VH-VL binders against Sensor protein CitS (citS). Designs and how they scored, part 25

Target 1, 196 residues: Sensor protein CitS (citS), of Halalkalibacterium halodurans (q9rc53r339to534)
Amino acid sequence: AQTHEFSNKLNTISGFLQLGKIDEAVDFIQKERKIQQEWIHFFIERVNDPTVSAVLLGKISQAQELGIDVDIDPSSQLLTPLQERQQELLVTMIGNLLENAFDALLASGIENKKIYISFTDMGDDFIFEVEDNGPGIPPQLMESIFEEGFSTKEGTHRGFGLALVKKAVHELGGAIFLEEGELGGACFVLTIPKHE
Short names: E, the ipSAE of ESMFold2; O, the ipSAE of ESMFold2 at other seeds; V2, 0.75 times the mean of E and O plus 0.25 times the DockQ between their complexes.

## First folded at step 13 (VH-VL; framework fv_spartalizumab)

Design n3 (from m2 with heavy chain S31R; at its last look DockQ between E and O 0.84; V2 from the best seeds 0.73)
Fold by ESMFold2, look of step 13:
Structure n3 (fold): chain C 196 residues (1-196), chain A 121 residues (1-121), chain B 113 residues (1-113)
Amino acid sequence: as target 1 above (196 residues)
Amino acid sequence: EVQLVQSGAEVKKPGESLRISCKGSGYTFTRYWMHWVRQATGQGLEWMGNIIPIFGTANFDEKFKNRVTITADKSTSTAYMELSSLRSEDTAVYYCARGRKYSGLYLFDYWGQGTTVTVSS
Amino acid sequence: EIVLTQSPATLSLSPGERATLSCKSSQSVLYSSNNKNYLTWYQQKPGQAPRLLIYWASTRESGVPSRFSGSGSGTDFTFTISSLEAEDAATYYCQQYYDTPPTFGQGTKVEIK
């Protein structure tokens, strides 16, 4: 996924250059670098796990290419060290929740696509939330979206990602909840105990 | 209409415990964090802690960790705050407040009416 | 922990006058990733709970009259009541929600003559 996104950015730069649009190429490079630097500063101060930071940075970059605005609540923190298995599964869960949100937003045709992320380790649990402003999940589908192979008739790629999230969170002794979000879309909230 | 209704005023003696309820209505109780904030007369507002009702997970300001318990009952849409080993300095109005998500987890958009607690001999 | 200092402590004005309140933060509450200031203003009348008026430093909460406004960035913030009404007599608090724990200013009491 990272090589595809990087290749697309190189193609965009190359396209501007081939068309003689030098100023547009320079502006694209400068914008991408500034956005990444601002997020790197946030992660240095608020997230003590380099693997989780890398996944979130990668997904933020992917979201920008897709025209999706991602925001992380500034009070978010992940300063407590993760156990190896917690890190592995959390990366999987974050990645799949964000891909699910990307797919829902892109399929919806909604203008001003947004994703909101928050997380905290202030208490005895790690808490993560991912919300989008997409169409949400119809009530009749809310329990079935976590089933293996679930898909809409349009051939969405959601069928494996949410099942993996459910399995991962339960392996860590945690829980996941889906509700209608404040932004009008889906809101996934998960909890992972810090200690077994 | 979102409404947070707290239990009534209490008069306590030092060393006792207090327990304040906060019932939420007009919204889905489990979707929002519930916070507790107190205000002593002539002093500022002070955040004490919160609860995430969907999981029953609570967070506390360090200065209250050893004395505060925060719980929620999803079936009655009610949060509870219990403060033990009361002192005269705990005399205050205690508020519950609903936190938002997108605009900020610690943005308090609705407040309970407050519960006046007086701790005196 | 971020400290908020409000001034003046008390402001006595007549109806129709402009009220200007200050809130200064010990650390910046400007979030560079979205360029928003995580600063709120509340109104509290005697015997009542605080009421949210302004969030993100300058965004009015729904149902709040347009005479209330907020401005500023980083560490210096201003709250303004453009034409003071009798019902505006209250204490006004700023609060930051940039970092935990959330913290409040000590308040500015606005009195109507």
Scores: ipSAE 0.654, ipTM 0.842, lowest interface PAE 1.6, mean pLDDT 88
Fold by ESMFold2 at other seeds, look of step 13:
Structure n3 (fold): chain C 196 residues (1-196), chain A 121 residues (1-121), chain B 113 residues (1-113)
Amino acid sequence: as target 1 above (196 residues)
Amino acid sequence: EVQLVQSGAEVKKPGESLRISCKGSGYTFTRYWMHWVRQATGQGLEWMGNIIPIFGTANFDEKFKNRVTITADKSTSTAYMELSSLRSEDTAVYYCARGRKYSGLYLFDYWGQGTTVTVSS
Amino acid sequence: EIVLTQSPATLSLSPGERATLSCKSSQSVLYSSNNKNYLTWYQQKPGQAPRLLIYWASTRESGVPSRFSGSGSGTDFTFTISSLEAEDAATYYCQQYYDTPPTFGQGTKVEIK
């Protein structure tokens, strides 16, 4: 996922240069450097998994392009080594939860789009929270939103991500729950045991 | 109105265990981390651990991880903290505190009234 | 573990006077990603639980009188009571919530003469 994101960024820069849009290329490079500079301390100190770091950085960059403000609680930490299967499924779950939040916010009319992320491995579980300030999920749909093929959007293919997240978390012996967030949108909370 | 109400004061002997309850009301109990913080006489405040009530998953400061158990009962909106193998140094006022999320997980916006615990032989 | 050092230990002033309290952190609590300082001020009156007054170093909690304010960044923070009232007699604690475990300063006791 980091290779595709890096290649896309290089293609964007090359495109601007080929069209003679030098100021746009410089602006793009400066935005990418700013993102790395703002987040480098956090990821070096708080996330001891290069793949998870790359996915999160990629999603932060994507959110900026979409006009979405992403914040990760500074107390977050992921320092416990991940088993290979945990890493594979965790990056998939993080990616799908964030894409779900992007889709909900982009479909809304909200101008000040926000996503709040927190995670910890202080205890016996990995715990992740992803909250947006979008429209949320109607209470009557909260149990069914994880069913295969479920979608409140126009496209039938849009409902697969949350079902995949639920299957992935259960494969790891964990659980996922949807709550109304402090920001008024959806808040997804998941837990994964470190040893199972 | 958010309220956190704790169980009453206790007097204990070294080697015994302590169990304190904290009942939350006026908010959705499962949405917020509940924290435990203690304050020894004439000393500062010390974070002990927390719990996310929806899953019942707890975290602990390294100093306490073999002695502290934190649980929650969603049906009664009550968190519990148990501290085992008590010593005289555990004499303190014990607080539960609610953590925010957006403005910070360890920002404590509401506190219980405190539970005074005396450990003396 | 981030250590917070408060000064002075005790401050004795008359009603109407300005109180200035210091909190120094062993490490920066400025989060570069959102440019906010993760530092909080609490008031604790005798026999009571702490009360949140200020968060993000300078943001006043709802319902807190405007005479209370906070400032500073990085490692150096100041809490000010612009005009002391008798009810302000209390111990004031700073707390960082940038890193785990969260930690507190040792307190500054404010006494009204």
Scores: ipSAE 0.731, ipTM 0.878, lowest interface PAE 1.1, mean pLDDT 88
ESMFold2 (binder alone), look of step 13: mean pLDDT 93; pTM 0.948

Design n4 (from m2 with heavy chain N50Y; at its last look DockQ between E and O 0.91; V2 from the best seeds 0.84)
Fold by ESMFold2 at other seeds, look of step 13:
Structure n4 (fold): chain C 196 residues (1-196), chain A 121 residues (1-121), chain B 113 residues (1-113)
Amino acid sequence: as target 1 above (196 residues)
Amino acid sequence: EVQLVQSGAEVKKPGESLRISCKGSGYTFTSYWMHWVRQATGQGLEWMGYIIPIFGTANFDEKFKNRVTITADKSTSTAYMELSSLRSEDTAVYYCARGRKYSGLYLFDYWGQGTTVTVSS
Amino acid sequence: EIVLTQSPATLSLSPGERATLSCKSSQSVLYSSNNKNYLTWYQQKPGQAPRLLIYWASTRESGVPSRFSGSGSGTDFTFTISSLEAEDAATYYCQQYYDTPPTFGQGTKVEIK
């Protein structure tokens, strides 16, 4: 499956980063046929955390294979160093938010599937937003989407993704909300305080 | 439909503080960033900062860092900008402006009517 | 900080004429990852707030008359009014929103004779 190949590529990137081989990690990313060179340059310039960069690049590649157009706001930046626990939980939250957007778009039958991402560290918090042009969240379900085991009526089940995000953001002293977005689908926004 | 309505014109003395309100209507106030932009008479536009109303998180241009406070009240759908230690060069029209999301966080699609502020002795 | 330079400073034309305004950026505002230019044009009539006309360099905002258009890429942009009307007398500003802080050009004043 594509999941095994993706995981193997992430392990290779992680291995380079764990050994302090930053140039080698960048070379590996740049050799990936699925990753556009312009995305790599964006992340080198705007994101100082190699682990967050690797997760986002991997998800962009996955979206491309799925026919999903991903935009990241060009003003986005993550230049403030993350504490170890912030990094671990942020990676989990980003991954789960994007997987939920992929699942919603793939189940929807919508043509021209889009995801918009923005993030900033310019204030006292880290701010992340993930928006899709999918079917959105019906108002009657908005309070329950973060509960463990929540599933939509269509499809079989999607277990704990958003519940894990809510738990992770709470551990970091932050918050997560649904907003109305420009694309008409779901728009998740979260904040993480830089310091307790 | 979308409207941003600002507080009225003010005349101030140097050293005083200025506080301008901006009430949003016709849209979900907490879903969009609110920016502040000013325009001195006969000059161009200058971005001052923003508030993210859902979180109450604000940020601003370094030029204003020690003089500006930006806040929001979610319950009244109102943003506020306060500028302290006023000088004659702060004489300007002050605008609130709504940012977008997908089209760009710093794309200003709706503007308040402006608040004329005159700083003179 | 990205500097935007507009020319000319003032443009005086008769009704029905074509107006062409220039905006030059000190660095590229083309986001190659999505192939969009993060440049906007606003119209500001005397005593009024700016009005968004064009974003992404060439995309017309809803409700904006078709006589207004934008073109260009990277660092060199133009704004065109194909057939001037009396109500188009205004100052026109470009703005970049590619990088923070967002910045504006100094404006081009369009006068109708």
Scores: ipSAE 0.814, ipTM 0.906, lowest interface PAE 0.9, mean pLDDT 89
Fold by ESMFold2, look of step 13:
Formats: sequence, C-alpha cells, structure tokens
Structure n4 (fold): chain C 196 residues (1-196), chain A 121 residues (1-121), chain B 113 residues (1-113)
Amino acid sequence: as target 1 above (196 residues)
Amino acid sequence: EVQLVQSGAEVKKPGESLRISCKGSGYTFTSYWMHWVRQATGQGLEWMGYIIPIFGTANFDEKFKNRVTITADKSTSTAYMELSSLRSEDTAVYYCARGRKYSGLYLFDYWGQGTTVTVSS
Amino acid sequence: EIVLTQSPATLSLSPGERATLSCKSSQSVLYSSNNKNYLTWYQQKPGQAPRLLIYWASTRESGVPSRFSGSGSGTDFTFTISSLEAEDAATYYCQQYYDTPPTFGQGTKVEIK
C-alpha cells in the first residue's frame, strides 16, 4: 500500500502489455523517465532485483518533485538474489521508510531537505538504512512510532506505515532500530537475514 | 570527545591467533560501523573488514575471510578482531577506525592508537 | 579494485614552502549521482594513527588548519600544504571510498629540512 504510485504505474504498464500494446507500454515508460540517467546506471550495476530498483527509482523521482535531495551511498549493493517473499516485504519496507522521511521533511521548516540511503548484502544479512535531516523523533515517542494507528496530531497519516515496516521485518526474522544519524534527523536501520 | 582505545602490543609465533580490542567512547557506539585497517611494512594501509555493532553483522575483505573474526559487545562499547593462523606477513600495526554515514560508510573519521603485532619464530 | 598511485614518494622541503602531492586513481571516483569525489586525505606522523584531513576530495575536516587543502576530480587529485610547518612532517595517504574494498595510496613522505 505504501507504493501506490509505483503500483498504479505498474498496473498501467501491465495493462498495455496484456493488451499487446507494446509501443504504448514503451511510450508510457519513456514519459515516466523523469528519473536521472545516472541513477539508472547505478541501479543496473548495483541492484540485481528489478522490483527493488523500480521502487527506489520511483521514490527518487517523487523526492525530486518534492524538492528533496536524495543520496545513496556509492558503495551500496544488492546483488544477492531475493526470495519472492523477501522482495515483496522489502518493497513495502523501503516504500514506507521513504514515505515517512518525506512526510517528516515536508512538515518541517527545513530549507535544504536531504535523505541518505545505504544498503549492503556483503555480510550474512541484507542491511538497509534511511536517514533524513528533519526534526528527528522525540525520545518519548521512539517506542510508539511503530504501533498501528500511532499519530502525533490530527491530520497526520503516519500511523500505518511504520507499523507495516515492523511487521514486515519481523516476518523475515530481522530487526529495525532508530539510530543517531549524521544528518541530525531520523535514521532507521534494518536487517534481514539472507537465510538461503 | 570521540576516542577509540585499543589493547596493547603483542608478540606471536606463526600459527597462533591474535585478538585485539577497541573500546569506543564519546559517541553512540551502536550507531556507526567499526572498521579494521592494518599497516605492514611495504604494504601500506590495508582494509580488513567491519562490524555493524547494532546487529553484530560483520564482513571481511576477501583475503582475510577464512582467518578473521570481528565481533562487538554493545554493553561495553567494545569491538574485537581476531586473526588466526598467523604468518610472518601479518606483522603489522592494526587499527580500528570509525566509519561515517552521510559522508561515507568507508570514510574513517576516528582511529584507535594502533596495536603493534609482531609474528616471528 | 581501484588502485591509487601517489607521487612523489618523498618530498623534502623547508618551513614556509608549499608542498604539493599527487594521487592518481585507476578508475574515476566521481559519483555522478551527487557530483562528489569519494577521495580522502590522511596525515600519519611516525608512531601515530592516520588523521582525517580532507574528504570528498576538497572538504576540510573540522579542526584541520586552513593550510591543508585538496583539489581535483575523477582520477587526478592534488593535496596542498600552503605554508609548511615543522609539525607537518608526516606521511600523507589518499584513500578512495567510492567502491569496496576501500583502498589507499602508498603514501608520500613529507620531510622538513
């Protein structure tokens, strides 16, 4: 649910392909290519999962529309194959973590909005990190932010996204933590065991 | 003030193992990767591997993967590096070094004082 | 893996002189997505650990004197000490952190006459 924009675009492409409208599918993809060519090259080289690549590219494009500067650590890689369930839940987690960062930054008065992403598969786990330069998480709320329906005020819609991340990471046998970050905002780190 | 304090110098024989500690203070130990880098005569500086203390997940440069173990004790803010099956080529000064995040995971901003290890018969 | 070659091997200068060190990378360390060069300079005095001076090729670390600077892009990098002081006698290393494994140059030893 966290990747509604991605899902809608995927459904449109799938519809064209199922109707045998290859040229229209290609045209649609080309019109959605507001994503920088440099990012496409990075993902082809560093990420072997096309679904994860598509989610990250879509979120980078969304960040650009929102005036948010996104960096991915150049040493990041995800070359180890994902099992189908890992892929599904990872997409959910990435999407929700980034939407949480967008919401926090947009609600802030910060002029130079930044998000930093890193990920690696070099050890026994898949590791992901999402950090922003927003206001961060007050200490008294740190345990509560992962609970379903959590909200700090009327009009916020953040109460479902982080709860979904917590459920997803636990289903995969992993963990998620909030860490101190270099940018001064929230820094979420998660691990997923590779298993097999 | 960030400080990394390592255990003292060691003299070893070939075939033995070494274990070096690195205690971090003045920062949140579990929020940053801890790396190990060694410096041997004629080789210069050589990255060995890292640990992610919050998860206990470690990774190693390929040339050390069967001989090195890196661990961390979150309760004492201490990382450990063990190198087994020592050879004369392992004579070096061994450093722990803290990585950053936004500026780079492999940007080493603070270093331990170093641990001199001599491997000789 | 990315090889860094430093020159000269040794540089012997008097106090107040300008020291210029070169680091050449076998592959570009310019990250086109953010237009930053992932190249670092360290200072190492005898018997001491390396000290971070410059990162992103040209950004001076906090607390590093302004006489230290870095420049260059892609594969060719320069480190400069504008007015050499006696305490600057050390070996200087470049390091790339663009790709794994991170790698270091072989060092340039700066001696004070």
Scores: ipSAE 0.816, ipTM 0.909, lowest interface PAE 0.9, mean pLDDT 88
ESMFold2 (binder alone), look of step 13: mean pLDDT 93; pTM 0.945

Design n5 (from m2 with heavy chain T57K; at its last look DockQ between E and O 0.93; V2 from the best seeds 0.86)
Fold by ESMFold2 at other seeds, look of step 13:
Structure n5 (fold): chain C 196 residues (1-196), chain A 121 residues (1-121), chain B 113 residues (1-113)
Amino acid sequence: as target 1 above (196 residues)
Amino acid sequence: EVQLVQSGAEVKKPGESLRISCKGSGYTFTSYWMHWVRQATGQGLEWMGNIIPIFGKANFDEKFKNRVTITADKSTSTAYMELSSLRSEDTAVYYCARGRKYSGLYLFDYWGQGTTVTVSS
Amino acid sequence: EIVLTQSPATLSLSPGERATLSCKSSQSVLYSSNNKNYLTWYQQKPGQAPRLLIYWASTRESGVPSRFSGSGSGTDFTFTISSLEAEDAATYYCQQYYDTPPTFGQGTKVEIK
């Protein structure tokens, strides 16, 4: 709901102004404009699906509010039309992968928090990668992290959202794995057949 | 240390097929895209395609799409590139190269030693 | 696709001299979202594979001598060897990785007199 998000942002600005926090209101407005200007050309050029674009842009905005730097590989593309069910489940998977990365980073003492995203539709599959520079997950536990209610020894919990991702990717005939990442944290990669 | 070791030089005739192997070691083979790049004698470099080994899914530059096959064998940490219907203009050195992630998927940080292929009648 | 044009084609210099190489891109490779230029420089000696020297236009790869540097933004890039050494005789390639397919310049051959 884009109108609900817009109304919330207007209420935030109004709240700052009503409390006499003019510098905070100005900072909020400048931050929202900067996010839009930095990313609009990427999404116009590289992502043909407006729902996926909206989810990614919303998550980028949320990450910046949380002090998390998000990069999307500039070679990424998602230009192939999505079937309705593919779109629904893909936005669920993207959202949950990013929320789990946010949770892991915020629960850690990691400075300079980063998330890296890449995706492609160049071949017969859609392929997505999401990497963070958080504490990571030992490879020997990768199957267990997708079970609902699973908790790591560290107390970091990603199991509820990741169980939904596993279910969604399998419904679409795809797969998801946890891989080694360049940033030293978790790196999730998934594939979805375009037309099986 | 990361190493990419390719199969040896080949001499081919027009119409034959070429198959080159690239074995990766010193890193988790399935976690990184493997790319294929060729260089004709005295010419620049040309990207041919890549593969994500964990899924075995390959992508190709449009120029090669109907002649190139790229595969990977996870059990031997080896990628393969096959180019069919060879012509004299396919004479080149063929490289495999590893892509990064955060720094860029098409940033090639390690390269195989190259496989010299000569196509002559 | 993005075309990279390098100049000069050949550069013949003495040891200790500064080498300056140009790479011009047909389209900007500056990614406004993170303000990074997606351009690399490789060194290739005869009979050898390319070696990564510089990425993001100006970031030196680990283990690369400090005499190698890169600069520029958008469409215009420069690679510099501040004091040329005999082992620097090679062909140098720029490559963009902003868009697919990734593309390379035609190379600049650096020769030592």
Scores: ipSAE 0.855, ipTM 0.929, lowest interface PAE 0.7, mean pLDDT 90
Fold by ESMFold2, look of step 14:
Structure n5 (fold): chain C 196 residues (1-196), chain A 121 residues (1-121), chain B 113 residues (1-113)
Amino acid sequence: as target 1 above (196 residues)
Amino acid sequence: EVQLVQSGAEVKKPGESLRISCKGSGYTFTSYWMHWVRQATGQGLEWMGNIIPIFGKANFDEKFKNRVTITADKSTSTAYMELSSLRSEDTAVYYCARGRKYSGLYLFDYWGQGTTVTVSS
Amino acid sequence: EIVLTQSPATLSLSPGERATLSCKSSQSVLYSSNNKNYLTWYQQKPGQAPRLLIYWASTRESGVPSRFSGSGSGTDFTFTISSLEAEDAATYYCQQYYDTPPTFGQGTKVEIK
């Protein structure tokens, strides 16, 4: 995952240069360097899993392109080694929760788009929270959002992401809930036992 | 209006256990971490641990790990802290406090009134 | 863990005077990703729970009078009461929430002469 992300960025830079778009290449490099500089200390100090780090950093970069401000609580930590299956499914769950938040924010028309992330492994479980400041989830849809094929978008049958998250968390013996959050949008919280 | 109401003062002997309740109202209890912080009379504040009530999962400062139990009852919107094997050094006022989310999980925006616990023989 | 050192221990001033309190952190609490300092100031009056006044080093909590302010960055922070009132007699604590466990300074007691 880390190799593909870097290769894509290198191809983009090379493409700009080959087309003589020097200013665009410089701008791209400056933005990527700024993101890396802002986040490298956090990931070195707080996240011991390189795959999870790469996914989170990739999503932060994607959010910047979309005009979405992402905060990860500085007290977050993921220092406990993940089993291979936990890593695979956690990456899938994080990715899908963030893509869900991106979609909700982009459809919302809100000007100051924000996502807040926190996670901890201090106790017996890994606990993750993902909150946005979008429109939230109407109470009558709370159970439906996890069904395969659910979508609130016009003419869209793209609804596999949250169903996949629920299946993944259940496979790991955990749970996921929708909470109220400080930002007023959707706030998903999940837990995964460290040992099954 | 957010309120955290704690159980009343307790007097204990060394070796006993204490159990303090904290009832939250005016907000969605299950959506916010609840923290426990203590203060020896005339001394500074010390974080003991927290709980995420929706899952009932607790975390503890390493200093207290083997003596502290933190639980929550979602149906009554009440958190509990139990401290076992009490010593005279555990004499303190014990507070529950609500953490925020975006502003910070360890930013304590509302506090209970405190529960005075005296441990003496 | 991050150690917070407050000074002075006690500050005795007259009504209307300016109070300035210091909090020094053993490690930076500036989060480079959002450029916020994860430092909070609480007021605790005798026999009462702490009350949140300032978070992110300089953001006033809703309902806190404008005479209370905070400043500083990284490891050095100040808390100011621009014109002391009798009701401001209290102990003031800084607290970091950048890293776990969250930790508090030992407090500065502000007395009104």
Scores: ipSAE 0.851, ipTM 0.929, lowest interface PAE 0.7, mean pLDDT 90
ESMFold2, look of step 13: ipSAE 0.840; ipTM 0.924
ESMFold2 (binder alone), look of step 13: mean pLDDT 93; pTM 0.946
ESMFold2 (binder alone), look of step 14: mean pLDDT 93; pTM 0.947
ESMFold2 at other seeds, look of step 14: ipSAE 0.832; ipTM 0.920

Design n6 (from m2 with heavy chain L105I; at its last look DockQ between E and O 0.93; V2 from the best seeds 0.85)
Fold by ESMFold2 at other seeds, look of step 13:
Structure n6 (fold): chain C 196 residues (1-196), chain A 121 residues (1-121), chain B 113 residues (1-113)
Amino acid sequence: as target 1 above (196 residues)
Amino acid sequence: EVQLVQSGAEVKKPGESLRISCKGSGYTFTSYWMHWVRQATGQGLEWMGNIIPIFGTANFDEKFKNRVTITADKSTSTAYMELSSLRSEDTAVYYCARGRKYSGIYLFDYWGQGTTVTVSS
Amino acid sequence: EIVLTQSPATLSLSPGERATLSCKSSQSVLYSSNNKNYLTWYQQKPGQAPRLLIYWASTRESGVPSRFSGSGSGTDFTFTISSLEAEDAATYYCQQYYDTPPTFGQGTKVEIK
């Protein structure tokens, strides 16, 4: 996923250069550096786990390539050390929740695609929230979205994303809910107790 | 329409405990953080803590050194704040307030009417 | 924690005049990742709860009259009432929601002569 994103950016730069648009190529590089610097600073300050940071930064980069605007609540924090299994499963859950949001937004006709992320460890639990401004999930599908093989997206070989999230959160003794969000799409909230 | 309705005014003596309720209606109570903010006479507003009702996880400003407890009852859509070992400086109006999500977890868009608490004698 | 300092403490003006309130933050509340300032303005009339007026420094909440506006970035913010009306007599608070704990300014009391 990181290799494909980087390759696309190199193609854009190469295109500008091949067309003799040197100033445009420089401007593109400068804009990309600024975005990376701003997000990296956020993760250095607010997220103490390098693996979670890398996954989130990678997904943010992927979202930008897809034309999806990602906001992370500035008060978010993940400073409590994760146990090894918590880290492994949290990475899986975050990745799959974000891919679910990407798929829903790409299948929609929405021009101003948005994802909102928040997380905190200030209390006794780790809490994560992922919300999009896509079409949402009808109530009659709520139980089905966590079943193995469920997918409404074109071109998917593996419709296991939300089922994996449900299994992962239960293994950690936590829970996941579909809640009301501000953006009008799907809003998933999960909790992981810090201690079993 | 979103409404937050708090319990009535109280007069307390030092050393007693205070318990204020805040009933939310007109929105999905479990989905949004509920915050507690107080305002002493002649002083500004001070955040005390919050809770997310779907999980019951609460957070606190460290200033309250284990004196504050925040809980929620999902079945009645009611949040509670308890402040123990009251002192005269705890005399204030206590508000509950709802946070948003995308616009900000600590953006307070709806407030309860306030509960006046006087700690004297 | 982030300290917000408001000035003036009290502002006494006649109806129709422009009111200008200042809020200064001890640290930037500009979130560079989305270029939004996490700064809010509330109105509080005596005996009432605060009312949200402005968030993200300059975004007016739904149902708030257009005479209320906010501006500024980083550490320096301004709240303006373009043409003061009698019902605008209140205390106005800024609040940051960039970092925890959220914090409030001390307030600016606006009085109508």
Scores: ipSAE 0.827, ipTM 0.915, lowest interface PAE 0.8, mean pLDDT 89
Fold by ESMFold2, look of step 13:
Structure n6 (fold): chain C 196 residues (1-196), chain A 121 residues (1-121), chain B 113 residues (1-113)
Amino acid sequence: as target 1 above (196 residues)
Amino acid sequence: EVQLVQSGAEVKKPGESLRISCKGSGYTFTSYWMHWVRQATGQGLEWMGNIIPIFGTANFDEKFKNRVTITADKSTSTAYMELSSLRSEDTAVYYCARGRKYSGIYLFDYWGQGTTVTVSS
Amino acid sequence: EIVLTQSPATLSLSPGERATLSCKSSQSVLYSSNNKNYLTWYQQKPGQAPRLLIYWASTRESGVPSRFSGSGSGTDFTFTISSLEAEDAATYYCQQYYDTPPTFGQGTKVEIK
């Protein structure tokens, strides 16, 4: 997935050059370097797991290509070592929650697309939150969105990804909830016990 | 309308324990971190800890973690802060405050009215 | 732990005057990833809880009068009341929420003569 994303970026640069848009190619390269550098500083300080860092960085880069602003709360931290199984399932859950948010935002037509992420390990649990400013999910559909094959009128499909998230969370002894958020869209909050 | 209503003023002796309640209404209580901040006379504001009520997970400032307990009762939309082994230096007004999310978990947008606690012999 | 230092300790001004308050942070609270400063200003009137006025250094909270404003970046921040009103007599606190634990300045007391 990372090599595919790199190839897409290389193709974008090549496209600008083939169209004689040299300044645009340079701007694109400089923007990509700046984004990586700024986020790398955050991850070095706040996240002790390189696999989780790589997944988040990859998703942030993908979001920028899609015109989606991603913020991670600056107080977020993940400094407690993850067990191998926790790491495997957490990256799956993070990836699917973010892809779900991308799909919802892209289908919505909302101009100013935003995703907010927070996480902490200060207490006895790992806690993650992913919120978007998309159309949200009616409370009466909460259990349905975690079923395999669930789809919406807009043709978005969240069922397979969210079903994997629910299974992963429960295998780790945690829980996931759809809660109220500040941005007006969906807000998923999950917890994983540190020591189960 | 968001409201945070705290329990009333208390007078305590050194060595006793304190328990303050904070009832949240007008919003989804389980969704937002609830924070505790105190203000001693002649001293500034000081964050003590927080809780996320949907999970009941609490966090504490290092200064307080051996003396403070923070809990929440989802059925009554009420958070509690307990401070044990009280000292005269714990004389303060204690506030609960709601954190935001996107704007910042430690951005306190609504505050309780405060609970005045006096610790004296 | 990030230390916030406010100055002056006290301002005594007449109605209609401009109040200017300073908050200096021991470390930058500018989050380079989103280019926002995680600094907040609160107003606390005697016997009352703090009230949120400004967040992200310069964004006014909904319902806050436009005479209140904030500016600055990184480590140096300013809070301004453009035309002081009698009801503005209060202590004003800055707070950082960039890093844990969140910390507050010691306050600037604004008095009306």
Scores: ipSAE 0.817, ipTM 0.911, lowest interface PAE 0.9, mean pLDDT 89
ESMFold2 (binder alone), look of step 13: mean pLDDT 93; pTM 0.945

